# Designs tried in a protein design chat: VH-VL binders against b7kms5. Part 71

Target 1, 80 residues: b7kms5
Amino acid sequence: DTFETVRNTIRIESEVDESLRQLCHEERITKETWLEAAYLYLCEKPEELAQVIQLAQERLSQRKAIADYKRAKTMQERFL

## First folded at step 22 (VH-VL)

Design d_1
Fold by ESMFold2, last read:
Structure d_1 (fold): chain C 80 residues (1-80), chain A 125 residues (1-125), chain B 107 residues (1-107)
Amino acid sequence: as target 1 above (80 residues)
Amino acid sequence: QVQLQESGPGLVKPSETLSLTCTVSGDSVSSNYWTWIRQPPGKGLEWIGEIYYSGSSYYNPSLKSRATISVDTSKNQFSLKLSSVTAADTAVYYCARDYTLDEPKEDFTIYFDYWGQGTLVTVSS
Amino acid sequence: AIQMTQSPSSLSASVGDRVTITCRASQGIRNDLGWYQQKPGKAPKLLIYAASDLQEGVPSRFAGRGSGTDFTLTISSLQPEDFATYYCQQFFNYPFTFGQGTKVEIK
């Protein structure tokens, strides 16, 4: 049982998901094996891992700003 | 890891102002909504209000005239002031991270995912 | 304000039992509902958001269902650590309101 799996739900931007799906199809791999491989590869590459973390932080900040904008707009309309 | 900690006086006299501070660690106060909730001993939970770090705030109508929430970005804190307190304001007060999760299209979800331990504030002469 | 009514107010159950708690909103709230667990002397803990999505680290024996006005929280096999008070809360409109709570006690 060295390769036990965990089932998770994640939310990915649609354009990124579409691009990743296309890559996985062309390379005949699955999205989950790509994610595992990408993480395992980066674990041994400190500089590259830091670059990925920086990008992830930027995307997180952007995603939170989008969510907060939607909330503010909707709640103002409802609260009146 | 995100942690929240309430601080402030545990005893407040009637007619005075209850003042509490929530110290945030592991996250920036400048990145979320932040909320205060209270629970009278042996009773249920009551939402007090929230603030977005840029200053927009919303309050429970029963507390609006007496409650003020503020943010101090330099200390990574947000605070509650509740004026003109009575015995009815005796409660455990919680601060919480008020998270907005992005959803597809124009939708979103709200939840309180990190809470402080709570601090009992007793209103008594 | 949108009233949230939980049923039952309390229940008594044994380890291994299936437990179902209901929450009804006084108007439609879509799926803008969360479930929180609170143990004595502790802060509430988020279990479920968006009516049915499990928070990270919450055991899969917890399940949320419903939309609109009628919602349920089910614990499929009650464990010793699940004896607590459970609250629903709506996030559809201000003020955000909680149900009165459901206390799950040891039988």
Scores: ipSAE 0.617, ipTM 0.868, lowest interface PAE 0.9, mean pLDDT 91
Fold by ESMFold2, fold request of step 23:
Structure d_1 (fold): chain C 80 residues (1-80), chain A 125 residues (1-125), chain B 107 residues (1-107)
Amino acid sequence: as target 1 above (80 residues)
Amino acid sequence: QVQLQESGPGLVKPSETLSLTCTVSGDSVSSNYWTWIRQPPGKGLEWIGEIYYSGSSYYNPSLKSRATISVDTSKNQFSLKLSSVTAADTAVYYCARDYTLDEPKEDFTIYFDYWGQGTLVTVSS
Amino acid sequence: AIQMTQSPSSLSASVGDRVTITCRASQGIRNDLGWYQQKPGKAPKLLIYAASDLQEGVPSRFAGRGSGTDFTLTISSLQPEDFATYYCQQFFNYPFTFGQGTKVEIK
């Protein structure tokens, strides 16, 4: 079939992005090839994939809490 | 997978209180803002209000304080009460997840990403 | 309240056409705007958030642009499944308001 790509926007926490950028530079790969490789590798490792998913869920919860705090503060000020 | 489902009576008499409940599955009511939106038949969308589970709620002033949104964390539900209804309150009522996306610096984005299927409430004698 | 005005209120177009819907805010709302698609008998579906960011799972033929007061939703090659009503919505300040909707009919 096709090896078509999609163009997406991803938001990554700045410290993680710095670390990932450094890794990709040192290994002479791109972020997108790293992402694809990491996902394909984990697909064959069910227990490791589950652990990554749990970490992702915890990070999502943390980012939500930060976002909700910003929203509450800003909307209170903006509404008044 | 996040799913929302509205429930409540489809017929409400004028001057009474419209009561709807949204049951949330695949997410916790205690982790987001939650919103109610309505749509009169053949018309556009109107935001009713929102609630954050820990207390803060905000309402559309067009409803003149008739709307109250509440959360029941033990049932993983949130609800809408709209008092003193008239025929003008006939609409499809939607509940939705009111998501806050973190953005750089002190910014954020809001969007309604999961909606219930909607429930028609008719106000008639 | 911030008024959101969509144009046109309705349109008809052929499959493959480029369709552009506009949304104008009565005051600056930065990029705090979303676009929703509603098919008959269904709940609205989020297409675009933050004015230009495509929601996951939404076809790439949908594109949003704009900032401040003037925003557009473009469908680059209209498909039969794009028959729907489209709404913009601002979340800059309470109350969160929607545009009146744009009905897209495919002929």
Scores: ipSAE 0.577, ipTM 0.859, lowest interface PAE 1.1, mean pLDDT 91
Fold by ESMFold2, look of step 22:
Structure d_1 (fold): chain C 80 residues (1-80), chain A 125 residues (1-125), chain B 107 residues (1-107)
Amino acid sequence: as target 1 above (80 residues)
Amino acid sequence: QVQLQESGPGLVKPSETLSLTCTVSGDSVSSNYWTWIRQPPGKGLEWIGEIYYSGSSYYNPSLKSRATISVDTSKNQFSLKLSSVTAADTAVYYCARDYTLDEPKEDFTIYFDYWGQGTLVTVSS
Amino acid sequence: AIQMTQSPSSLSASVGDRVTITCRASQGIRNDLGWYQQKPGKAPKLLIYAASDLQEGVPSRFAGRGSGTDFTLTISSLQPEDFATYYCQQFFNYPFTFGQGTKVEIK
């Protein structure tokens, strides 16, 4: 009955991260326990899980566009 | 899940053009950078070049005049042509997804997270 | 072009050993470095990006360190599935270059 943990790095948009830090502080929990609880809760709610997945897909698309723009700009500046 | 698959002739005659196609499934060629990498048998990896779906491309200087990478969005594919091949071009050719991860501030990270299985191209008469 | 030099070129080790592979860049590349594992007949597999960040599904026994010109990949307790060739790769500037590889063999 132990919980084996996995070490991972995640990247969260700064405004979202600040809000999540404030929530976790106020509720006396950690980010990782919040993430685990949110996922476990949604597993039992298929309609709500689908909505979260759609939002995640939109955010992924937006973040990829930003990342690709940064890459193009930087590599153009570095490359002769 | 994202899958990449190389296809093309396994045998090419010297002085001819090597032509390979990478078919992408589980992702759109219009959403990433895409890369070709090769590995001569028993040797290390060599980056050939990359393309962004809009047609911006960069090539290894050692191959720049001979290599061309292109994208076909209607087939969800990208391709490599390498002209004037010699025995030195014998290698396993890999296509790979060239992912850009957003980082804080104005930074980013690049990694090659999905690779095709590789296809051996032998240059021999 | 930025040259990436790995050492050693090969090593022998036993299951349970701590293994360290080094990668040196010919100029500063910040943390723009990845580590890849390749088994015979297979495509390379991403282990570490941004010098120190583990890719999803990679065991925690793998650790990357370094910035600038000197980087290491450490396997804290070698497992049977870790016998492979390891490559570092920089993405700081074109052309994106790989190290020559380090083969980790069973002793």
Scores: ipSAE 0.618, ipTM 0.874, lowest interface PAE 0.9, mean pLDDT 91
Fold by ESMFold2, fold request of step 23:
Structure d_1 (fold): chain C 80 residues (1-80), chain A 125 residues (1-125), chain B 107 residues (1-107)
Amino acid sequence: as target 1 above (80 residues)
Amino acid sequence: QVQLQESGPGLVKPSETLSLTCTVSGDSVSSNYWTWIRQPPGKGLEWIGEIYYSGSSYYNPSLKSRATISVDTSKNQFSLKLSSVTAADTAVYYCARDYTLDEPKEDFTIYFDYWGQGTLVTVSS
Amino acid sequence: AIQMTQSPSSLSASVGDRVTITCRASQGIRNDLGWYQQKPGKAPKLLIYAASDLQEGVPSRFAGRGSGTDFTLTISSLQPEDFATYYCQQFFNYPFTFGQGTKVEIK
């Protein structure tokens, strides 16, 4: 019986990351514990979870469009 | 959850056209690149080509322009046609989601995260 | 086309062993490298993208390393479900080529 962890890499927008890093420093927690706490809190709050999911979907759509644009541009320049 | 499923004839005669369809569920074909890969029995994987849903496509030159990939957004499907097949085209054919992950600056990462189960196509007279 | 060469082409190992598979690109591909696991009769499964990032649901005993031309996949303690064929694939430039595969078998 223990808190087993898994190692993952995530990518966060730089301005959001800076703000989150500052918050975690001020509150003397880690990003990992903040993420776990935020998710566990939201699991019992369906309406708030739905709002977070909606925002996440909007951000995902924006990131996807940016990524596809970068790919198209770069592969046109790199392809021989 | 994203699921992909290949469908089409399992037997094709030499010199004819191999035609396969990939049905996508849990995602929209209008949101990604999509790819086909094949694997001859007992051998390695070969990338066939890709299509972006709006029509841009790229193909492995090893197929000598015999491959064509197309998208049908109304059916949420994408397809492969491979013309003038020979016994060398006998393989398991896979479709996959060709995902682009955003990275800092002007960068990005590509990976194939969801694959169909694969369908064997045998080219035989 | 960028050639991807895997080494070894096959190996035999026991449960609990540490296994390392090498993938070499014929030119620099930065970290645009994925690793896939394929069991007999099944589709390949993505393990690692961007050379070192674990896909969701992949056990942490899998680790990817490398950049440029030389890459490794390490399994730190081989499990019964890890006996499979492993492929690397580059995503730096068309065509997106695979390595020839490395079969990991029971000793």
Scores: ipSAE 0.611, ipTM 0.870, lowest interface PAE 0.9, mean pLDDT 91
Fold by OpenDDE, last read:
Structure d_1 (fold): chain C 80 residues (1-80), chain A 125 residues (1-125), chain B 107 residues (1-107)
Amino acid sequence: as target 1 above (80 residues)
Amino acid sequence: QVQLQESGPGLVKPSETLSLTCTVSGDSVSSNYWTWIRQPPGKGLEWIGEIYYSGSSYYNPSLKSRATISVDTSKNQFSLKLSSVTAADTAVYYCARDYTLDEPKEDFTIYFDYWGQGTLVTVSS
Amino acid sequence: AIQMTQSPSSLSASVGDRVTITCRASQGIRNDLGWYQQKPGKAPKLLIYAASDLQEGVPSRFAGRGSGTDFTLTISSLQPEDFATYYCQQFFNYPFTFGQGTKVEIK
């Protein structure tokens, strides 16, 4: 059983990234295979999946708010 | 999935106001910037302007005196008005999602990832 | 306004060829650059953002490089569906501006 991979550029919150890095190191896995495994696991857990999706949506909302603030501030400064 | 669709008259007389609406689905107009871009037939792309749901907007200086972008959160739409049109305003008009990606520290990244199919507006008497 | 200059304006290539398109900014724009592909009668499609990040769903044969004023889009092995016009765009400052485009044609 073989598969092809797709390159992704992922930005992860620093504290989460560090924690995940440590876990992956201890368990001798990678962030990539962790993500794949976690997703596949959740696909078999509809309730847990829904919870993760909701959490992800909340995190995205916060991420967007931060990004929009940065943009507004920086672009205003550049435009002046 | 995010989808955008332009709508409005395809023919406008000189000196009149071009009016277009972009209907957004799969995303809220309150969560991103939104932009209009145009492309004269056989030519390149020109950024018209952008708007945030709060009403904050920026325009291309070349069009600022004539262009007005507005947002209607209740309809999940945003619109473009371009006054005093001439033949030079004949173009395919695109609406697009203007996404801001958070980057480390104080940085951010901007890109237009979802576009409408575009609508041709011809200015002719 | 920041001027974006693409080179070449057009090029002819064959399937399998390595194609490189250049975009130069009139001033430093860091990595605030995007690349789009446009086919006739279609809207531009985002290929690259942040100068080098591949948009989701875009084949890995597309690659963006560069920072500051000089940027490149490379197609490692041109495919039939890659014949199109490509545009760069800067997002460093208003107004956002595009390159004039590069038409990739069949040789």
Scores: ipSAE 0.807, ipTM 0.941, lowest interface PAE 0.5, mean pLDDT 96
Fold by OpenDDE, fold request of step 23:
Structure d_1 (fold): chain C 80 residues (1-80), chain A 125 residues (1-125), chain B 107 residues (1-107)
Amino acid sequence: as target 1 above (80 residues)
Amino acid sequence: QVQLQESGPGLVKPSETLSLTCTVSGDSVSSNYWTWIRQPPGKGLEWIGEIYYSGSSYYNPSLKSRATISVDTSKNQFSLKLSSVTAADTAVYYCARDYTLDEPKEDFTIYFDYWGQGTLVTVSS
Amino acid sequence: AIQMTQSPSSLSASVGDRVTITCRASQGIRNDLGWYQQKPGKAPKLLIYAASDLQEGVPSRFAGRGSGTDFTLTISSLQPEDFATYYCQQFFNYPFTFGQGTKVEIK
């Protein structure tokens, strides 16, 4: 069984990234294969998937708030 | 999925005000910046302006005196008004989601990822 | 306003060709550059953001490179559906500005 890969660029919160990096190193896996495996696992766990989606939505909202603040501040400075 | 749809009259008389509305589905107008872009027939793209749900807005200096963008959170819409139109304002008008991506440190990235299909507005007597 | 200059304005190519489009900014814009594809009668489609990041669903044959003032969009192997007009856009400062476009035509 063969499959093709798709290139993606992932931004991860620094503390989560460090923790995940350590885990991947210890378990001799990659962040990519971790993401794939985690998703496939959750696909078989509807309730857990729903919980993860909720957490992801909350994290996205927080990221957006931070990003929008950065943008407002920086763009105002650049425009002046 | 996010979808945007422009609506408004396709014909406007000179000196009148062009009014368009963008209806957003699949995302809240309270969560992003929103922008208008136009393209005269056979020509390139021109950024008109943007608005945040809080009311903060920026406009292209070329249109600042005539353009007004507003947001209606209750209808999940945002709109464009362009006053004192002339033939030069004939164009396909696009609304788009103006997304801000968080980047490391104090950085961020902006891009327009979802666009409406565009609506042609012709200015003629 | 920051001026974006694309090169060339138009080019002819064949299916399978490697195509490179250049965009130059009149001043430094870091990596705040996007690339769009537009087909006749359609809205622009985002291909690349942050100068080099591929938008979801965009084929890997598209690649963006560059920072500062000089940027490139490369199509490694041109496909029939790639014949279109391409635009760069800077997001570094207001007003956001586009390149004049590059039309990729069939040879």
Scores: ipSAE 0.807, ipTM 0.940, lowest interface PAE 0.5, mean pLDDT 96

